# Designs tried in a protein design chat: miniprotein binders against q96jn8r1131to1294. Part 63

Target 1, 164 residues: q96jn8r1131to1294
Amino acid sequence: TLEFLENHGKNILLSNGNRTATRVASYNQGIVVINQPLVPQLLVQVRIDFLNRQWTSSLVLGVITCAPERLNFPASACALKRAAWLLRGRGVFHNGLKICEKFGPNLDTCPEGTILGLRLDSSGGLHLHVNGVDQGVAVPDVPQPCHALVDLYGQCEQVTIVNP
Key: E = the ipSAE of ESMFold2; O = the ipSAE of OpenDDE; V2 = 0.75 times the mean of E and O plus 0.25 times the DockQ between their complexes.

## First folded at step 7 (miniprotein)

Design G26
Fold by ESMFold2-Fast, scan of step 7:
Structure G26 (fold): chain B 164 residues (1-164), chain A 94 residues (1-94)
Amino acid sequence: as target 1 above (164 residues)
Amino acid sequence: SDEYLIDFAKLALEAFERGDFEDAAYYFELAVEYAEEAGNKEYLATALFLVGQVLKELGREDEAREYFERAREIAEEIGDEELVKRAEELLKEL
């Protein structure tokens, strides 16, 4: 059963059997990680439950290849300088460096109720799914093991894991 | 003293995320002043770095460089390797 790890950003409160993450303060310190590795063909999905429009940016999602149970999370996923591949807005980032300008829809404009998914294909390509639609390969050849990460940044104050 | 640091840092971060860079700079500068008075080097290093980022967004490049250099120095003193790297990266972008 997919759950968020109990190791998470300081502003996160887990509920619903660790399947719902709520950021209870500010705009940052909202990183959560799925409790098992993202293995090929496993689809990990989260639903955007609540957006606070006082902020300009929204959630970030992606993968990390370091051990998540022992990780000291920075204030935002954008500050991860190693072992991180992230989707933010329309960009794809590797360790803080933008490696693609425009991929998929703008994550800063996805409304409440949007279901976002991450999946590895058989070749190790990382796919983004939006409301069940595969957006294609955002990152090729992701090292394994890797773990799905969601940063409840800015507008996005609550997400819930949704089963396929 | 620490109560005021938290308040000013919070106001500055809220202004920064809204794109109100002048207000963000003002509140982060207040946070720097209070951190200095309190002798809180961890808050001081972070506040200096954030002032630098805001000044860079405002196009105030010489001032931003000054703050990033100071943030790096304090970060080195307290062993914050991550903040040292972040300050060095932004210094190269100026």
Scores: ipSAE 0.000, ipTM 0.119, lowest interface PAE 17.6, mean pLDDT 83

Design G27
Fold by ESMFold2-Fast, scan of step 7:
Structure G27 (fold): chain B 164 residues (1-164), chain A 94 residues (1-94)
Amino acid sequence: as target 1 above (164 residues)
Amino acid sequence: SDEYAIDFAKLALEAFERGDFEDAAEYFKLAVEYAEEAGNKEYLATALFLVGQVLKELGREDEAREYFERAREIAEEIGDEELVKRAEELLKEL
């Protein structure tokens, strides 16, 4: 079963058998990582449970290719300077550099109840799924092994892993 | 983007409340950069004004003047008469 790793950002509290992550303070320090590598055809999905409209930006999701079990997480996923491919707002970022201006919907405007998914295709392409709809390849040729990451940033204070 | 401009403005306010005025100024300057990137002149004028206010509190009056003048100019372009008046008032206090 998919769970969030016990190694996470300092503002995270895990519950529901490590399937729900809640950010209990501020707007940052909310990175969580899935406990299994993202292997081809595995669809990892999280549901947005709670949005705090005090903040404007919302969750970031993507993959890292470094081992997450002992990683010292920065305050924000976009501060990762190596081995990271992230989707934030409408942009795609590699190690902090924006590599695509507009991809998929604006993640900062997804409402509570939205289900966001990450999947690798057989060619190593990273796909974003939104409410079951494949948005296409956000990043080609992701190195493996890689690990799905969610940053409960800004508005997004709670997510839960959901099965397809 | 607009979203990150607002988030950096909130970080700046948190830093200001902690008494970290130099950090507050830098966070508001990041808000200006993101507002410029987004092409949002309404938010750019406000972000420039907020940088000026923090710099004024720090006693960095020459820098504050520059930001208030830029805020006034953008506010004039977009027809924000209230922000024009506020910037002019604070310029007179420097």
Scores: ipSAE 0.000, ipTM 0.162, lowest interface PAE 15.7, mean pLDDT 83

Design G28
Fold by ESMFold2-Fast, scan of step 7:
Structure G28 (fold): chain B 164 residues (1-164), chain A 85 residues (1-85)
Amino acid sequence: as target 1 above (164 residues)
Amino acid sequence: SDEYLIDFAKLALEAFERGDFEDALYYFELAVEYAEEAGNPELLKRVVELLRRLAELAYEHGFYEIAKEALKLAIEIEKEAQRLE
């Protein structure tokens, strides 16, 4: 069963059997990681439950290829300097560097109720799914094993894992 | 208008997040102008939160002088909000 790992950003509280993550303070320190590696064809999905419009940016999704169980998370996922591929706003980032200017919808504008998914294809391509619709390959040739990461940044204060 | 204060503060943060530091400072200065006239403690408290976020982002990107000035201003605005309660 998919769950968020007990190791997470310091502003996160897990509930609902570790399937709901809530950021209880500020705008950052909200990184959570799925408890199982993202293997090809596994679709990991989260639903945006609550947006706080006080903030301007919103959640970040992606993968890390380092072991997450003991990782000291930085304040935001984009500060990860190694082994991270992230989707933020409209951009795709590798280890803090923007590698694609415009991919898929703007994550900063997705409303409450949006279901966001991550999946690897057979060639190691990372796909973003939005409300069940495959947006295409955001990152080719992701090294394995890798782990799905959600950063409850800015507006996004709560997400829940949704089964396909 | 009190809404301009919030809009300018948000534009400053968005510009800073893009790495557009000149625009960030410009909108920040506009937010400060409107904050002094707002007279609404709830709006001033929101500006304080936005200034603290600007300070954090500036610090994270190595702009320590901007971070320090944003924090100093946040303290001053917070005292003004308390005065207006």
Scores: ipSAE 0.005, ipTM 0.144, lowest interface PAE 14.6, mean pLDDT 81

Design G29 (at its last look DockQ between E and O 0.05; V2 from the best seeds 0.00; counts 0 for: pae E 12.4 > 1.5, pTM E .749 < .8, SAP 73.298 > 70, placed apart)
Fold by ESMFold2-Fast, scan of step 7:
Structure G29 (fold): chain B 164 residues (1-164), chain A 85 residues (1-85)
Amino acid sequence: as target 1 above (164 residues)
Amino acid sequence: SDEYLIDFAKLALEAFERGDFKDALEYFKLAVEYAEEAGNPELLKRVVELLRRLAELAYEHGFYEIAKEALKLAIEIEKEAQRLE
């Protein structure tokens, strides 16, 4: 069973058997990580439950290659640098650099109810799925082991893990 | 260190020059996060000044939602600076 790790950002409250994450303050300190490594063919999906449109940016998702169980998370995922490959807005980011423009839909504008998924293919390519539709390879050759990460940033104040 | 604030301010200025007010706001948010981690009320007050400046410039250029968010953050961070004192 997929759950969010109990090690998470300071503003996160877990509920629903650690399958729902709620950010209870501000715009940041909202990083959560899935409790199992992202292995090839595992599809990890979260549903956007609640958006606070007082903020202009929204959730970030991606993978982290360091062990998350004891990690002292920074306030936002962008500060993770070399350890993270991140999808933010329409960009793909690694080590503070935008490595791809205009990949998939704009994450800052996805509505409540959107289901976002992460999956590794057999060649180690990281795929984004949106409402069941594979958007293609966002990042080739992700190092393993890696872990799926969601940063409940800005607008996105609640997500829930959903089964395929 | 002050070095990070200078770096973020430089990146924000570069974003302004490109017309990317949203990127400028996000760089100042990183400066806020750094200043909060440092626990330094004088650094937080300096970031508040920069956020108010961003809000003015964004408003003048018609980016009203960005201006509103920058002002909201300035108010919240000013309260945090007062708490630390």
Scores: ipSAE 0.475, ipTM 0.762, lowest interface PAE 1.8, mean pLDDT 88
Fold by OpenDDE base, look of step 8:
Structure G29 (fold): chain B 164 residues (1-164), chain A 85 residues (1-85)
Amino acid sequence: as target 1 above (164 residues)
Amino acid sequence: SDEYLIDFAKLALEAFERGDFKDALEYFKLAVEYAEEAGNPELLKRVVELLRRLAELAYEHGFYEIAKEALKLAIEIEKEAQRLE
């Protein structure tokens, strides 16, 4: 069963069998990691449950290739400087550096109810799915094992893991 | 107003965490401007708190010059708040 790990950002409260993450304070400290590593053809999806428009920006979605159980999470995913591939806004980032300016839809403007998915293909390419639609390869070659990461940042205050 | 000052400071922190340093600097300049106009010691102390947080964040991210500037500004505003008490 897909769940968020107990090792998470300081402002996160897990519920619903650890399938729902809620940021209960401020705009940051909201990183969560899904327990099972991504394997080829496995689609992992989260739904944006609640947006708080008093903040700017929104969730960051990506993967990490380090051991998530021991990771000391920074206040935001932007501070991850190693073993991290992230989707923020329309950009793709690797270890804090922008490697693509425009990819897929703008995550900062995804409404509540949007279902975002990550999937590795057989070649190690990381795909973004939006409401079930494959947006293409965001990262062409991701080391394995890797874990899906969600940063409940800014507007995004709650997400839930959903089955395909 | 008090609300605008706090909002700008928060926006600055958000921008900084996103790596939007230009926006961060702009928002903090606005925050400082409102703080100075208000002349309220309690309000200024709130700004100082947020600036110190920015300094910590900048330091953690390796932006030491930004951290230094933020801290310097925090100190200056703190002194002003003390003078107004």
Scores: ipSAE 0.017, ipTM 0.313, lowest interface PAE 6.4, mean pLDDT 89
Fold by ESMFold2, look of step 8:
Structure G29 (fold): chain B 164 residues (1-164), chain A 85 residues (1-85)
Amino acid sequence: as target 1 above (164 residues)
Amino acid sequence: SDEYLIDFAKLALEAFERGDFKDALEYFKLAVEYAEEAGNPELLKRVVELLRRLAELAYEHGFYEIAKEALKLAIEIEKEAQRLE
């Protein structure tokens, strides 16, 4: 069963059988990780439940390719220094550096109710899905195993894992 | 590490000097994320000073939403810097 790991950002409260993550303070410390690694047949989806539009930036999606159970998470995902591939705004980032300027929708403008999905193809390509629609390959060469990551940053205060 | 802080702080300052205040704000947000991970309240306070300057310039040029966001971020970061001391 897909759940957020108990190892998470300091401002996260897990609920709903660890399928809902809420950032209960500040604007950061909101990293959560899905408990099972991505495989081609697995589409990990989260629904944006609550946004605070007072902030400019919103959630970050991505993957980490190291064991997440004992990782000490930084204040934000963009500070992850190894084995991290992130989607932020319209950009793709590796270890905090932008490697692609424009991919898919702008995550900073996704409304409440948007369902965002991550899936890994057999060639190591990371796919973004938006409301069930495959946006294509965001990152062509992600090593396996990897785990899906969500950073409830800025605007994003709650997400829930949903089934396809 | 500190290399990412240097990169984002440099990009923020360059954007600030060009008047690209939206980009400057985004790069400052990234710089603060690295500085908070390092646990260095002195660096956070320096970012706060730059954010307050950005807010002032953005306000003077009519970018009121950017100015408000920069001030709110500066307040939160200053609170975190004080907590870390």
Scores: ipSAE 0.005, ipTM 0.287, lowest interface PAE 12.4, mean pLDDT 83
ESMFold2 (binder alone), look of step 8: mean pLDDT 79; pTM 0.757

Design G3
Fold by ESMFold2-Fast, scan of step 7:
Structure G3 (fold): chain B 164 residues (1-164), chain A 83 residues (1-83)
Amino acid sequence: as target 1 above (164 residues)
Amino acid sequence: GKVEITVTKDGDKYTIRVEFDGKTIEITVEFRPDGTIRVTVESGDEYLIDFAKLAIEEYEDGDPDLVRYYIELLLEYAEELLE
């Protein structure tokens, strides 16, 4: 059963059996983590439910390789300096350092209803899926175990875990 | 101490520079036609963020109320990033 962990950013409210995350204040403090490790071939998907155009940046997603149950989350996922691989806008980031300028669609412009997915292939490559379409390998050789992370940053105020 | 605030406007883009005791923080705010904003903070010391908040509080009349609101949110963002 996929759901968001009870340990999350301060501005998050979980509902719908912990399958929906809503950021109820500001533009940050919106990190959530999936309760099951991202094992090879598991496709974890979230749907963008609500966008607030007051902000310019939007949802960030990726993986962390540290245990999430005891983490003190920073204000934004991009402030994670250890054990983090993130997709933001068109960039790929490792521990706060941009390692790829342009990968996949611009996450800052995905509309409400977009379904974003993360999957590991058999060789440890992290794939982004957008509305069911595999965008390719964003990050090779992700260490195991790892956990899927979503940062409801800026425009993105609500996401819901969806099945295939 | 005394703080100096300089606001430069170029269309929908505002650049706010706060100076105190040789230290500076520079904030750029862009208001876009679709109602979104772009905010950029260049450098800063955690001690300067408090002075920047105080300086904005004393800023002279003439700026739109919206600018003040977003600048305060931006300073909170910068403060959290410095953690």
Scores: ipSAE 0.006, ipTM 0.169, lowest interface PAE 13.3, mean pLDDT 76

Design G30 (at its last look DockQ between E and O 0.05; V2 from the best seeds 0.00; counts 0 for: pae E 15.1 > 1.5, other shape alone 2.563 > 2.5, placed apart)
Fold by ESMFold2, look of step 8:
Structure G30 (fold): chain B 164 residues (1-164), chain A 80 residues (1-80)
Amino acid sequence: as target 1 above (164 residues)
Amino acid sequence: SDEYLIDFAKLALEEFEKGDYEDAAYYYLLAAEYALEAGNPELAFEYARKAIELAKKSGNEELLKEAEELLEKIKEELGL
């Protein structure tokens, strides 16, 4: 069973058997990590439960390739300075640097109820799924092991891990 | 704590010198967030203003909106 790891951003409260993460303060400090590494054919999915339209930017989704149990998370995922591959808006970022201008849909416009998924293919390619639809390879060769990461940033105040 | 905390203002300047205004603005936004987290809202204000200027030069409307909203939050902290 997939759960959010107990090591998480300072503004996160875990609930629902550690399958629901809520950002309870501010707009940042909302990084959560899935407790198991991605393996081929494992689809990790989260549902966007609550958005606060006070902000215009929303969640960041991606993977981290360092062991996450004792990592000290920065305020925002985009400040991760090693071993991070992130999807923000329509961009793909590696260690805080944009490496692709446009991939997939704009995550900042995803409404409540959207189900976002991450999986690795057999070649180590990272795929994004949106409401069950594979958006293709965001990152062609992610080092393994890696863990799925969600940053409950800005608009995004709650997500829940859901089964495929 | 982070082993290699990135100096985002330095990275922003490097991207600016290359003419990569979108990336420069992005790094100034991160610098502003860090300054605010560190309890320095005056510095955060300066970095957010730089992010706005460079986001305008880049033509990235979404980044500009994010930078402007951050500046408004910083103004509230400063009583402006």
Scores: ipSAE 0.000, ipTM 0.162, lowest interface PAE 15.1, mean pLDDT 84
Fold by ESMFold2-Fast, scan of step 7:
Structure G30 (fold): chain B 164 residues (1-164), chain A 80 residues (1-80)
Amino acid sequence: as target 1 above (164 residues)
Amino acid sequence: SDEYLIDFAKLALEEFEKGDYEDAAYYYLLAAEYALEAGNPELAFEYARKAIELAKKSGNEELLKEAEELLEKIKEELGL
């Protein structure tokens, strides 16, 4: 039932029943959003399918609290100026500002086959899961409704939604 | 209004002082974008050039390409 929305970055091609997203050009314009709100206890997971090592950075993931169905996405998720909490590399970012220096593993070094997950706890804390392992609370008190976002940036050219 | 409270150029200098050229380039890129949207393409030009230099030092290919693309957009606004 979980799928990527048809509203996505211009370089994205959806396949596999909208469960696989492929960035077919460049290094950017690769934002995808899950088709239902991230509600408490729902674990949304994506697997990294393909990395292009021409690039140095990799995927960014997090949540947005604006309605994604008609949103005009910027070229990269980190350019979102409002209502965005994102994990990039080792950092946690809120509307572009780094709010945590080191959280979880470095996303720029996760290999193909890595499964990354997002989940809200009952208090609205956003958790990152890596290969099934809860990394802890990256962001407390995320406003709801919110939507899980993946930016197929740089190295990361393909992801697929996977079940827990 | 919150968008005008964050001094990304100052944050870039702080990252540069720490030797983190990648985050310094990232913040100069945001500073340039905000300056351009605020109607100051001359300041945006200055920040975009700093982002290019620091992206080169960092070895981050995407930040370099983003900064170069933004500089071309700024040149259009300046009539260059």
Scores: ipSAE 0.667, ipTM 0.837, lowest interface PAE 1.3, mean pLDDT 91
Fold by OpenDDE base, look of step 8:
Structure G30 (fold): chain B 164 residues (1-164), chain A 80 residues (1-80)
Amino acid sequence: as target 1 above (164 residues)
Amino acid sequence: SDEYLIDFAKLALEEFEKGDYEDAAYYYLLAAEYALEAGNPELAFEYARKAIELAKKSGNEELLKEAEELLEKIKEELGL
């Protein structure tokens, strides 16, 4: 069963069998990691449950290739200095630096109810899915094993892991 | 101010105060990049310069290169 790990950002409260993450304070310290590593053809999805419009940015979605159980999370996933490939806004980032300007829809404007998915293809390409629609390869040749990461940042205050 | 700018600026300053110039430079680089993305090239310029300065102090040539490249991009947007 897909769940969020107990090792998470300081402002996160897990519920619903650790399938729901809620950021209960401020706009940051909201990183969560899914327990099972991504394997080819497995679609991992989260639904945006609640947005707080007082903030500007929204959730970050991506993967990490380091051991998530002992990772010390910074206030933002974008502050991770290594082993991180992230989708923020319309950009793709590696270890904090932008490697692609425009990819897929703007995550900052995804409404509540949006289902975001990550999937590795047979060649190691990381795909973004939005409401079941494959947006293409966001990151080619991602190192494996890797774990899906969600940063409940800014507006995004709650997400839930959902089945495909 | 934007959330990311606040976070990166705080992190940069914290690392600087610890004497970790490499990490400080890194976070100033991120601050600069985000400021540029947010449409504030003037602020980006300031952070990029700090990143360059601290990258030099740290001796991290790769980080220095990235910061300098970003500065050039910022200058272009500023018309410099």
Scores: ipSAE 0.595, ipTM 0.851, lowest interface PAE 0.8, mean pLDDT 95
ESMFold2 (binder alone), look of step 8: mean pLDDT 87; pTM 0.867

Design G31
Fold by ESMFold2-Fast, scan of step 7:
Structure G31 (fold): chain B 164 residues (1-164), chain A 80 residues (1-80)
Amino acid sequence: as target 1 above (164 residues)
Amino acid sequence: SDEYAIDFAKLALEEFEKGDYKDAAEYYLLAAEYALEAGNPELAFEYARKAIELAKKSGNEELLKEAEELLEKIKEELGL
């Protein structure tokens, strides 16, 4: 079953059988990773449960190709300049480089209740799903194995893994 | 609309106040990068200078090198 790894950012508290992640302090140190590799056709979904409008940016999500079980997470996923493909706002980033300027909805404006999904297609393309709707290929040819990552940054203080 | 750069600068200040010069330098480096992304090389220049200062203070050679390389790119953008 899908759960968040117990190795996570310092400000994260896991609950609900490790299916809910809450950032309990500040605006950072909120990285969580799914407990198994993102294999082709597996759809990993999280729901935005709580947004704190004190902050200006919101969650980042994507994949990493390094082993997450022993990773010393940086304060923000955006500091992962190696082995990372991230979606922030409307941008797609690979190892710090912006590879797409306008993809999908603006993640900084997704309201509470939004369900965000990550899926690899059979050719290694990374897809974003928003409320069940496939947004298309954000990143082609993602190396495997890779792991789904959510950074509860800024406004986004709680997410829960949800099934279809 | 320089929101991301300003956010990273706020993170840098918070880490600086905690005495974490390495993380402060990394956040100023990210702030400079996001300022460039926003089309504001003047703001990026200010943040890159701070990143260099704090990277030197932290003793992290690789971070200092990254910050100096970014500053040179910013100078080119500014015509300096």
Scores: ipSAE 0.101, ipTM 0.354, lowest interface PAE 2.1, mean pLDDT 86

Design G32
Fold by ESMFold2-Fast, scan of step 7:
Structure G32 (fold): chain B 164 residues (1-164), chain A 92 residues (1-92)
Amino acid sequence: as target 1 above (164 residues)
Amino acid sequence: SDEYLIDFAKLALEEFEKGNPEDAEYYLRLALEYLKEAVEIAKELGDPELLKRVVELLRRLAELAYEHGFYEIAEEALKLAIEIEKEAQRLE
């Protein structure tokens, strides 16, 4: 079953059988990674459980192509300068550089209860799903193996892995 | 006034675009110092609306600084915003 890895940002507390991640301090150090590689057609979904509106930005979703089990995570996913493709706000980022200005809904405005999903298609395209609706290909030709990453940044203080 | 903060933010963005991160940092630090002064003024005048506005601007400055890799400035601005809100909540 899908779980968050025990290796995570220092402000994270895992609970509910490692299926719920809570950021217990500040606005950063909230990176978590799914325990299995994101293989084609596997849909990984998280639900936004709690938002703290004192912060301006919210969660980041994406993939990394390096092995996550022993990574020393930076304070924020957007500080990853290698092997990272991330969705933040309305943008798509590769290794810290914005490569698309507007894709899908604004992640900074998704309310509590929103279910966000990541899936690879058979051609290596990374898809974002929002409340069960496929938003299309955010990133083409993602190298494999890759691993789904969630950064509980800013407003987003808790997420839970959910099944369809 | 808010116009000075907007001007410093615009100058910072212009320097980012030119590839001058040192000059961009300089303008972001000027914006932060302006907001620190505004906090002191708001507290001395007993103006909670101005204080609330300054907190909002500190968060916007932190976001801008963070987006362009100035993490120390971003962190300082966010810590100040949190401290002001904690103090205001305690005094209410």
Scores: ipSAE 0.000, ipTM 0.156, lowest interface PAE 15.4, mean pLDDT 83

